# VHH binders against Ubiquitin fusion degradation protein 3 homolog (ufd-3), part 4

Target 1, 271 residues: Ubiquitin fusion degradation protein 3 homolog (ufd-3), of Caenorhabditis elegans (g5ees6r586to856)
Amino acid sequence: PLVPVPDFYIIGLAGKGEKAIAKLKELNEKQDAFQLNPDQINGLEELFVLPTSSNYSSEVTQSAFEMSLQWPVEHLTPVLDFLRIALTHHSLNSYFCDRERGQELVGRLIAILVSDPADVALKVLVCRCIANAFSHPVGRNLFASTELSTLAPLVVRQVLNEKTVLQMSAATALANWSLALLQQSEQCEQLGPKEDLLRAILNGIESVDSFGYLGEDAIIRLLQALVTVMWGDASVIRLAKNRNIAQIAARLKDAVSNDSGKNIARDIVEM
Below, E stands for the ipSAE of ESMFold2; O stands for the ipSAE of OpenDDE; V2 stands for 0.75 times the mean of E and O plus 0.25 times the DockQ between their complexes.

## First folded at step 1 (VHH)

Design s2 (framework vhh_7sr4_2; at its last look DockQ between E and O 0.17; V2 from the best seeds 0.00; counts 0 for: pae E 3.9 > 2, placed apart)
Fold by ESMFold2-Fast, scan of step 1:
Structure s2 (fold): chain B 271 residues (1-271), chain A 120 residues (1-120)
Amino acid sequence: as target 1 above (271 residues)
Amino acid sequence: EVKLVESGGGLVQPGGSLRLSCAASGFTVSDYEMGWYRQTPGKQRDLVADIYSGGSTKYGDSVKGRFTISRDNTKNTVYLQMNSLKPEDTAVYYCAAGTESLYGETFDYWGQGTQVTVSS
């Protein structure tokens, strides 16, 4: 089944990373401050030789990210590509998303999404880092409680971008976010974040007249996020109905051709 | 862990059709750029079709209007429907997967290839 989101999506293909490594080295030479030394570069290269979900961390790899995340926004593309992979490893996820460092990570992601120099590739990678942060409990806890009111609207805006790869990366982050909040609500720890995520999504998409320019897979992932955040929660469902989600879902249904997407959208319309 | 397995190649007459399949394991195809590339003897690989995460597509100029790339997310499989085949389409066809984080210009994983032969 597609709803609720059946498991966290992981955008973790790393390959050999030859082009990412080459771009990192090229941009490293342009740094006046926070330039990586050879050991730090090697620490990042090691991420491509490990299984995606292995429990990997090293102090040199951690220091490489602490340095390179301070680079100018326009040079962050390979850094965030390495971070995307790092967040799929339990130990590195815990390191970046823990109580001490998590707020700084969220602040950096927000700064990139609001930055004028940030291009589509960089925004794609921010959304993929957010999506992959949900692959482990520490990242789920961070995003279930941290700056939802600020970060979520910025991610929703990326779903509406003209580039389908950015739409999909953002919709994937929202789908993972909705599942993390559903799991958190089942533990009865905090329920307000579900309504906040729903409001952020609806505020972002309610004025869109046609979703025909969105990629079909991105629409399905967005629909999964909407259903999952409402799943089994009468209060969240009532909020959605009061926000005219049926009309929004009807427009999403018009933009999707496959039966799975149409069925999910129809079920929202008929709530 | 990551595997791409192509099938569906073969011998076909000019004007005929073939459907190539690329079964993927170890990742979810809808989250990655997937592509079909072909290589003729003694030549470099050429783009046939790309499908990006989110579902947008791109085609090589020589196949646009004749070939269609698609996905079945339930089967985690990418297809290439080839219509109106020409002798010039004779090549080994490769399935590829990669992230779009490197500006969409590279693939990290390649299948073994499947031979398509269009005879006169």
Scores: ipSAE 0.381, ipTM 0.702, lowest interface PAE 3.3, mean pLDDT 86
Fold by ESMFold2, look of step 6:
Structure s2 (fold): chain B 271 residues (1-271), chain A 120 residues (1-120)
Amino acid sequence: as target 1 above (271 residues)
Amino acid sequence: EVKLVESGGGLVQPGGSLRLSCAASGFTVSDYEMGWYRQTPGKQRDLVADIYSGGSTKYGDSVKGRFTISRDNTKNTVYLQMNSLKPEDTAVYYCAAGTESLYGETFDYWGQGTQVTVSS
């Protein structure tokens, strides 16, 4: 079944990364203070070769990110492309998402989205980093402790972009976030985070007249996020109903032709 | 696996019309930015037309008002209707799909191309 979200989605190791690698090397030659050495570049390159979920980790690769994340924002696109892959590896996820490093990472991602860069690639890769952070427990815990009033609205804004790749990247991040919060609440009673995520989503989409410009897969992912965050939780369901979830679900349903998407939208109305 | 197959190219007289088709497999065309590009020998590929997930369109300056991009989601196919053809429209026409093209390119996947020749 598609709801609740059955397992965390991992965004995309398709392709061989040749363009990301070439761009990283080009921009590396332009750095003054934080230039990577060849061993560090090789450590990053290996991330594109390895399978998803392998437990790759090296101090050289850690140091490469510590230096290259300090590059000017206009040079960060290839760095974030390597980082979203790194977050799929258990040891690198644990390293970057724990304690102060995790809070610093979240702050950097927020800063990029707040700046609303014209470069769509930066926004796509921020959303992909967020989505892939949920592939391991330390990343999940980081976002469970993160203020949802700041980051989640910024991600929701990206779902409404005209570029399909950004729609899908952002909606997948929201779906993973919903699943992480659902699983956390099933383990322990923790109040507020699911309501906060639901509020962020509804605030961002309640004024949209028609979702017809969104890709169907992104709409389905958004519907999955909504059902998952509400799953089995009367207070979250009441909040959604008080915010006109039925009308929002109807507009989402109108934008899909796929039976699975229509069924999820109907299920929201009937919850 | 993503696959794009163009068809409908050929010879046509100036002022004539031609309709190109791009059959897609391995993905749903409505979930992607789809486009048509053309290339003459020795030149870079030029944008002809784009269609976005929600159906909005964009055209190259030289084809505005003469060419129309459309899609049929039921047949998973994108079309280029080419009217009022001119000799300068002679080129190989490529269908393209945009997915994860982040490094200065709009489109990640390309078809094999179909020749359009406007002459005599």
Scores: ipSAE 0.071, ipTM 0.409, lowest interface PAE 3.9, mean pLDDT 85
Fold by OpenDDE, look of step 2:
Structure s2 (fold): chain B 271 residues (1-271), chain A 120 residues (1-120)
Amino acid sequence: as target 1 above (271 residues)
Amino acid sequence: EVKLVESGGGLVQPGGSLRLSCAASGFTVSDYEMGWYRQTPGKQRDLVADIYSGGSTKYGDSVKGRFTISRDNTKNTVYLQMNSLKPEDTAVYYCAAGTESLYGETFDYWGQGTQVTVSS
């Protein structure tokens, strides 16, 4: 396997959205103050039929998200699913991840992650939104500048959830996050964010005795996140070593049958 | 465009083995739920095996211990290893892909199917 992460992961299925659309419409009927109009619904539907290369952007679609993101948390499943796709479009990524709007988005995502009772579907979608936000520079910058002490631990917690889909989604977000920080550090030589992300990951996983309950693919992406954030940075590597990264990597390695995962774990130990 | 293409079906004797492949395109299989279903004429389509995003698996009761679903991410392909085949396993086998646990246990994409016939 290529180390570090060669490119950002994008979580998306093009061309299908019938279930999401149906659910959106169903939940829309339950809305009072923030009910979408037909044009707004149509604007959202376009996201499933247009390729990401089209760089779709519409004021109607923007307004649809602005309206629907105000729905009760328990109704946000289809909204976040649409948002996941929206964030893969350059213009929409820029719109939603821009400065004030971006911070609002992050706040909303955090609120969902900490919401009670826990909804696995919502958490999956939050993680997928985070992952897909890294598909473009504005999203990368947003999450690179976001308070890591708040969001990163929340994402790491999701990696350790019993549901493998949530594990994978969260690990993917972390992998993309690591890559974004690596690229940014190469440009600005900033060590703080990488260290913070690494600390967040280690804080979350260091007490785990066995990773056997994690999906293998989630472990691999978690390992990728670790090795990527450490990549070429003596300071971050030193920090990791001081936090017993070798032992952690060994436990992760033991939970992986795939040679790619084992190789990444070995690379981490040898850094 | 999302596409699922099954292969590996055929005629085998009872007790024999087959390995089905499902080559996926247009998405990364590890990020989604992948499943194998089978159907006989006049009957409903039944779950054979399921692999969730992240790698967890689920099997139909009738195939547990005999069938194994797996995934090769490098090839973006899902496999169904079928051992100790029985005449009752005769069916068209379909590969499916979908978004896991968001809108119920349904799949969004289906392959064209591959015939598996177990007969002496």
Scores: ipSAE 0.761, ipTM 0.900, lowest interface PAE 0.7, mean pLDDT 92
ESMFold2, look of step 2: ipSAE 0.049; ipTM 0.391
ESMFold2 (binder alone), look of step 2: mean pLDDT 81; pTM 0.812
ESMFold2, look of step 4: ipSAE 0.024; ipTM 0.341
ESMFold2 (binder alone), look of step 4: mean pLDDT 81; pTM 0.811
OpenDDE, look of step 4: ipSAE 0.168; ipTM 0.617
ESMFold2 (binder alone), look of step 6: mean pLDDT 80; pTM 0.804
OpenDDE, look of step 6: ipSAE 0.651; ipTM 0.866

Design s3 (framework vhh_7sr4_2)
Fold by ESMFold2-Fast, scan of step 1:
Structure s3 (fold): chain B 271 residues (1-271), chain A 121 residues (1-121)
Amino acid sequence: as target 1 above (271 residues)
Amino acid sequence: EVKLVESGGGLVQPGGSLRLSCAASGFTVSDYEMGWYRQTPGKQRDLVADIYSGGSTKYGDSVKGRFTISRDNTKNTVYLQMNSLKPEDTAVYYCAKVEYSDLYEGTFDYWGQGTQVTVSS
């Protein structure tokens, strides 16, 4: 079934990263400070040949990110693309998302999303990094927190962007977020973050006059996020009903032709 | 809904300057990557300059240091300031609203009509 979200989505490689590697090397030569040495470049290239979810990390790869994340924001596109892949590996996910470095990572991602205007490619990659951070427990713990109140509205804004690739990446991050919060609540943890995520989503989408410009896949991910964050929780469901979710879901249903999306939206309308 | 109207082309002597303008309607230029491209007869269109939604810019190697892309968000207009013009800059210049086909290179959904720039004595 599609609801609740059945497993965390991983935004992995569609190819071998030739464009990312070439752009990284090009931009590395332009750096006045924080230029990567050949060993650090090799450490990043290794990420494209490793199996997804392998337990990989190295001090060289870690140092390469610590250097390259200091580059000017306009040069970060390939760096964030490598970071997206790194976050799918247990050891690197733990390295970037742990108690020592997690807040710095979140701060960097927020700075890019809050930048108005920001390069669409950078915002896509930030959303993909957030989505992939949920692939492992340390990343889930970092992002499934009260920090939601700052970051979640920024991600919701990206779902509403005109570019379908950004919509899909952001909606995927929200879907993973909702599953992380659902799993956390099943362990008898704090439930406040579920309400914060629901409020962020509803605050963003209730202002939209038409969903017709949204890609169908992004709408389906968004609907999955809404159902999953409400799943089996009478308090969260009551909050959603008070925010007129039935009318919003009916409008989302009208924007999709896929039967699965229509069925999820109908279930929300009929709650 | 989307429309781009270019102006500012013309005949200029080598070493001269021109400013091209691209007036946009139906969307907000600051929300999108906008670019200037040029085409000589018998060749494909080449990147001259891009400006990203975040304000960062990218230039073709042959124009770096001579051309500057900018925008006026209030007027919803994109500009290309061309200095130290050379005969090899002679081309039809096109304004484009860039749609992303991948993260490293965009494709174009919407083009202006083009404006002729001729650099000769």
Scores: ipSAE 0.086, ipTM 0.432, lowest interface PAE 3.2, mean pLDDT 84

Design s4 (framework vhh_7sr4_2)
Fold by ESMFold2-Fast, scan of step 1:
Structure s4 (fold): chain B 271 residues (1-271), chain A 122 residues (1-122)
Amino acid sequence: as target 1 above (271 residues)
Amino acid sequence: EVKLVESGGGLVQPGGSLRLSCAASGFTVSDYEMGWYRQTPGKQRDLVADIYSGGSTKYGDSVKGRFTISRDNTKNTVYLQMNSLKPEDTAVYYCARTYEYDILTGETFDYWGQGTQVTVSS
């Protein structure tokens, strides 16, 4: 069923492209530096027309992101929405997440989350970019191994936010992250990052007084992340038990009414 | 809930100065991009000045060097200091919190004050 996470979740809705393009054009006119030309704007517009996970590659589209990602943070909301879509395309995922550009991308996303911006949309879109980066191998390699100790706690914080959309986007990123680490371990690669992700999640949620304000879907996605990162790994399971995961899972179970969610939480309690 | 109230407009002679104030309630001005816009009868609103959450500023070409946007975080108020005023500066001036983005629909939300009249004439 739902555990371990059966496939990477992709957050892609092309239906809002018209409004996102209008906002991008409005903010583009305010730029003194890194202003997009009409060809670059058209290159970004193409992304919302294409089906999710199509393989799209364009030097004009790459150039548009190289320019627009330099904009002030207050103007990045539509840019990150376009980047979210771009990361679902194999060629653009490889472009942004490769060894040459990947560290700069991660640094930008961390900077936004660390600054704790007032605009919830920026936090949501950062989490959605992280989630979609896992849709292809290059993004999985980047996020599974790079900056995990810094980035993971910032994403966990977003799961605990009061806004259900942000909770869900952040929990989805954690679920994809856990699957990427599970797949890496199944190929007999190094296992260190699984314990780091588990510690980040438990450190964030263990002191929460009540999970009742969390959306049910976000709780289920978080439970999927916990089970998936522990899946078939005695060492990670032992760490989780030592961190009192049974008590935490029991409290998550009480905050969810869906039978699937209750069953996943019960499985953790009984480990 | 979210409210912007402008004040400080009036009649001034060419070469004079005015300071407009925008008192905000329901949110903290330092957390958002805030701007001043102006509108003359029969025309669209033009950007006069923006101040971003990080403190950087931007000005319309016609006011650069003459106007200064600033904020006082303790008073939760945004200001527009207008110097060397010209008859062409005559307009209704609006304070705005702009660029809220609905992540599901892509729609934007703006909050505007009621406006304050500035008249520059002899």
Scores: ipSAE 0.021, ipTM 0.438, lowest interface PAE 5.4, mean pLDDT 85

Design s5 (framework vhh_7sr4_2; at its last look DockQ between E and O 0.37; V2 from the best seeds 0.00; counts 0 for: pae E 2.7 > 2, unsure alone 64.2 < 65)
Fold by ESMFold2, look of step 2:
Formats: structure tokens, C-alpha cells, sequence
Structure s5 (fold): chain B 271 residues (1-271), chain A 122 residues (1-122)
């Protein structure tokens, strides 16, 4: 049977963050205007020690991000790695995803996603920041209210990248986005946003003849995003059918050997 | 538990062909970067071929045009087709996979098979 994404995914700490900390310190030495002091670096290091669900915040840590987010784009990889963890903390999420700072953040994320494909590391971390921003209400409101015709297609393009880590990070962001819009539409009966996200996804993948090059887990996550955005919504389901969802789901099903993924694909066809 | 098992090695005459297989368990090969490397005694391991999740391939200069890496996702297996073999292709061939989330900071392949001997001689 069909089920929507049951709760928001959090992309947590893979290790102890020693490589991210070392790179941050290395790049910090190259900064003139926005160099972090030792207390600020210590505040950032704390994020890799804390549990993913901790409600951590401090003025020192906030100021560390305000400074380091001003670094040149080519130096932002470790900064975004810290930021994706920071967004899992309610207080830091609320701070960075508010109306003013959130608009600036979205603008920076868009700029990175449109840049040269050689920036795979930055694109992975942008997708992870977006995914984790959905873990708390202020971040959900920011990205659910963001212009879907600009940011969503950029994230969808990352699902089709050859690097499995980017595929998974982007698909997870789309799954969380789908859940946020599903929950939002149930509360205010807002028309359009779920259709816009569905269109962005289908526009990005409809020309792909075979999904065999994608990682199986990323395909399953993408299928979860599709089921979730369509869940219980006749107008979104009608749009999907008009856009040949049955043929797209069949191509996704052909690329999956896992029974869970095949079941989701069949459920989409039967909607 | 992640495991890579190579097979298909052996003795072959110059100009001959051989096909190596790498069966994976504990993960899905389509989710990861997979590769073949080789090592002659006293030397570093050299890249033979890589295949990425997206299907793109990369080859070492000395094998380009003679070797082909491929995968079969339904069998969870990666292959190396070796044609026009030369004595200098004699080595232990290893299958490798990248499964580390530290890819962002220069993590390399995390898992290696046991190796399979390929010997090209008259």
C-alpha cells in the first residue's frame, strides 16, 4: 500500500567531522576580512559533538556562521557542512531561516547550484542544508514559500548527477519538500505549490530513458517524494497522469530490484 | 558486512582475453563508485578502470582501448573485460568500492577485495 513520507529525514553526522574541522581551520588562515577567532571555531566544532536532535545555539556560534558565510564560494564547503548540522537544531534553524537571513541564504544556495559542475562537494552540501532545513518549522516555512520555479528545478538536476552521494542528498531534499508541502496544503488549502514541485520533478526526469545509473536508494527516495506530493490530492494526481507518470514510474521500477521500490512505483501507477 | 569477491583470474597467453568479475554483498553496486586496480610486486596500485553510479567510465592510460569495465545491477556484479593482453598486464587485480560519506574531503575507496592473479606469459 501507498504511504507518504512519515516524518522529515535528517542527514546526520557521518563521522566525527575531523576532516571538516581541519579544512575549516586551513581555509580560515586564508581569510582577511572574515577570519574566525578561536572561540568561534570552538563553537563550530561543538556542532559535530552534539546529538543531531539537540537544541544548541549560542551568540558565538551564530557570529561564526555570519562571518564564515561571507567567505569566497570556493571556501564554503566546510562552512556548509557545519551549517547543515546547525539547521537540525531548532534555535539555529529559526535564526538562519527567518525572513531576512533566510532570503539571503536561499540566494546563496541558488548561486552555488547554478555554478560549474566541478563544484560537486558544494552541491552535495547545499542539498543537505535544504533537506535538514525542513526538520524545523521556520526552515519548512522558508523553503515551502520559496519560488519553486527557480530552486526546485536546480535540486532536481542534482538527482541525475553521476555521484551517488549527490543523488541521495538531492532526493532526500525533495522528499522533505514534498512532505512540507503536503502538510502545508492540509492546513491552509493553498493551491499550486504541490503542482509546482511535481512539475519541477517531472520536467527534470521525463526525458531520461533509463534510470539504471542511479543508486537504488536514491530511486526509492525519489519515488517517496512523488508519492508524498501526490498523496490524497486529486488535482495533483490528475496533473501527474497528464504528464505520463505511469511511463515514468515504469522506468523507475525497471531500475530497482528492491521490492519496496517496486511496490511504491506500482502504487503510483494505480493512483 | 560489506564484501567484494573477485574471480576470473588465471594464466593466459599474450594476445589473449580474460574477464574478471567482482561480486558485491552488503551494498548495491549501483549506489557506489566501483573500480579495478592492479599491483605488480614492489609497485603502487595503479588504476585500471572506474565506473561511476551514473555509468561514466575512466581508464588507466596503459589499458585504454583494450579493457572495458561494466556492471550488471541485477547480479550486483562489476566486470573487467581484458582483451589483447600483454606480459606487462601481469599483476594482482583488485576490486574496490567507495562507501564513505567523507567523499567531500578527498576520501578514497574504502573497501577492497582479496585480489585475483592475472598472469600473461608464453
Amino acid sequence: as target 1 above (271 residues)
Amino acid sequence: EVKLVESGGGLVQPGGSLRLSCAASGFTVSDYEMGWYRQTPGKQRDLVADIYSGGSTKYGDSVKGRFTISRDNTKNTVYLQMNSLKPEDTAVYYCAAYTSEDFLYGSEYDYWGQGTQVTVSS
Scores: ipSAE 0.154, ipTM 0.505, lowest interface PAE 2.7, mean pLDDT 84
Fold by ESMFold2-Fast, scan of step 1:
Structure s5 (fold): chain B 271 residues (1-271), chain A 122 residues (1-122)
Amino acid sequence: as target 1 above (271 residues)
Amino acid sequence: EVKLVESGGGLVQPGGSLRLSCAASGFTVSDYEMGWYRQTPGKQRDLVADIYSGGSTKYGDSVKGRFTISRDNTKNTVYLQMNSLKPEDTAVYYCAAYTSEDFLYGSEYDYWGQGTQVTVSS
């Protein structure tokens, strides 16, 4: 079944990163400061050939990110693409998401999402970084303890963007977030973050007049996030019912032709 | 091999209509993002319209309300319906296919057709 979210989604490789590597090298030559040396470039290239489950880390790779994350925002697309892959590796996930560096990472991601007009490619990659951060416990802990009143609404806004690649990346991040919060609550943690994520999703959806422009896969992922954050939690379900989730789910059901999506939406309506 | 073949271009008077077709082979259009771009003399290609999975669309500012992009997955073809044509719409129109990953890095990794000429003139 698709609900609750069965496991954390990893937004992995379409190939061996030839496009990202070529663009990184092109933009590296334009840097006056923070230019990467060949060893640092090789350290980043290795990320695209390793399995997503590998425990990879090197000080050279860490230094490559410390340099390249300082590049001008308009040059960050390949850097964030390497970062979203790095976050799937246990040691690099811990490096970026730990107590020392995690809040700085969150701040960088927020800064890009609030930029107007930020490049759509950057927003896609920010959402992919957030999604992939959930692949390991340290990243899950960071985002579970993050300021949801600031970050969650920004991610929800991206689900509702006109670009389907951004919609899907953001919806995947929300689905992973909802699973992390569900697992945290099963360990006798506070329930406030679940209510905050639900409110952010419902506030965003309620502001939209039509769902016809949304990709069906993104709607299904969003429905998974809604069910997962409510799963087995009478308090969160009560909040959702008070926010008229049945009417919202009926509107989403009308926007999908896929039976899986219709079934998830119907289950929410009948809840 | 990914191949895109455009058709439907031609000469039309201002205010007229044309429908462009882009037939794809070597891949299934439902697995790709598809778009129309145009190139005017002496300039780079500009976005006309994109169609994404699920039917979501995007249009260039100059064509909104006049042009409509659509997709027929059964015929493995994407269309551009052009209405209320203006002289400034004169260009070579190109069909493009790309994945969501290709979207991040631009045209050097996109698949392109050979183009079809649209001329709006008396």
Scores: ipSAE 0.245, ipTM 0.598, lowest interface PAE 1.9, mean pLDDT 84
Fold by OpenDDE, look of step 2:
Structure s5 (fold): chain B 271 residues (1-271), chain A 122 residues (1-122)
Amino acid sequence: as target 1 above (271 residues)
Amino acid sequence: EVKLVESGGGLVQPGGSLRLSCAASGFTVSDYEMGWYRQTPGKQRDLVADIYSGGSTKYGDSVKGRFTISRDNTKNTVYLQMNSLKPEDTAVYYCAAYTSEDFLYGSEYDYWGQGTQVTVSS
């Protein structure tokens, strides 16, 4: 049987990004430091016009992100929205997710997730950036190998937010995360990362009495994340069983009407 | 195009009941969070009731036990059953949909109905 997550999810463009562009320009005018010049703005706008298959990359666009990511956190909404798109391009993915730069990115994303006051929009975009980072190998390696113990619980927490858009974004990130770890384990048998992710998910959701407030698609993605990380791994499955995965899966099943979701939940119980 | 149309408002005596309807078009209500809000002149808009895509509900403290939010997927409509109405429930009631990425750029981008007046008076 095939794993329920057939491929990495990509959170693509919804529309032409007119609102994002407008907001970027508006906020750019408020910047005293790190204000973007017209070329940099244009470089970012191109991301909404070019197909992801074009593998777009330019020094101007890179510099635009380097500058705009230094904006106050409350102004980062459009920046992260553009970054979400940028991460779907192979070259930009490599640029942002590689080694020290990648670690810096992860640090920034974590900082946003733990920032106070909380901004749901920013959290949504962070989750979307994480999800889309898995679209290429460098991003997969970054998030599969670093800060799992810190970042994973934060993402899981977002799945349980009352806003469905945040639920879905975070669940998508977890689904991609699970798939990346599964693929890595198939190439090289490594114990640890899959257990850590599973533990993070279970720690976050095991106390939830009812998942009825979650969007159905978010529940399905969460189920996919669970079944994928457990897939074909007796050790991980054993860990899950010891943590009462069957009961958790049952609660998730009860909250979903879709037969596909119900089937995944049943599969988890039967593992 | 997303559109929300409220109906069912009116004048009722204290202790009376009303049922508000929100007919949605351009999307499926079961796929998204839907909510009822109310506002009085000069005051902020307050949450009355939410129904999540999964079907769970949330209520403002002042209306718990009296109001019930529900949806009919076949009619693509969200309802607010209001029982035991009080004068303090007098307000314009708005239906809201939390659908697209517009949410990312502020609450002003949320989809709202035109509102329906509810007046509770003897």
Scores: ipSAE 0.117, ipTM 0.515, lowest interface PAE 1.8, mean pLDDT 89
ESMFold2 (binder alone), look of step 2: mean pLDDT 78; pTM 0.776

Design s6 (framework vhh_7sr4_2)
Fold by ESMFold2-Fast, scan of step 1:
Structure s6 (fold): chain B 271 residues (1-271), chain A 121 residues (1-121)
Amino acid sequence: as target 1 above (271 residues)
Amino acid sequence: EVKLVESGGGLVQPGGSLRLSCAASGFTFSSYAMGWYRQTPGKQRDLVADIYSGGSTKYGDSVKGRFTISRDNTKNTVYLQMNSLKPEDTAVYYCARWTYTGSLYKTFDYWGQGTQVTVSS
């Protein structure tokens, strides 16, 4: 039987904060406009430590992002690395993903993926920001209610990239997205969003010549996304069968060597 | 300035082979999906083959099994190996850079000038 993912994946920083802080400080010195002051830099550094302090620290951190997100795209790598961590904190997730700022966040992420920057790190971090947005209810609601036709195909394209870390980050975002849509459908019956995500995934992968270059963990996350978006929904399952999901799943199964991936793919083939 | 320059077209007998090349410049080639499309006079362009930045491929039904698309990111070049050529493969072949931008359809932002392939006895 199909088994959906039980909870959202969170892409944490544990042990890497020093590199992100050093790069942020280096690029901050190059800014002619929107340069961060020492308090704002300290506010970002505090993201790697559980906050024990007042509301004021959160406001300084918010202002640091308001400034640094306006840097040139080629300088955004450490900013997005801090943003993906910020999105795992309840208050900052709500700040960035709420009704007032959520569409601006989505627009920024789309703009970076559409520009297709030379630095793969930017695409990785955009996918990680999307994945981590699902760590809290406000972010889940934003992406569950977001128009999928623009952003989802861009994320699916990243699953097909040659760089394994980008494949994994994008597949993780899709797995979290599928769970958010599943949870939303349980609260408020909708036909469109799950079918739109399934179509975006299948349109990207159905004619792929070989999955052999994909990392096994990325294939497993992708299979989990497919199972989760189909789980318990006769309409979505019917769409998937009409799109020949069994053949696609069989090919994904052939590209993984571990039993976990083979078992998930087999369950899709046999549904 | 983005440039796509095709080469390798020509006249060939039915059953023969040709290899087309598309030299790209002015952008980070390895980050973009590329494709080959063909057009006969009076008709719309149709898909021959696509290759994603990650190396996965898609072929038009009429060429599947006969043509192979590949890329060399160190040379910024896309190739189309055309085998078992038929008279109905006669067309102008275009190299394109494409992206997904908000629909399930591709958006083509740059095209090459085209190279003529003629399959005739």
Scores: ipSAE 0.000, ipTM 0.095, lowest interface PAE 21.6, mean pLDDT 82

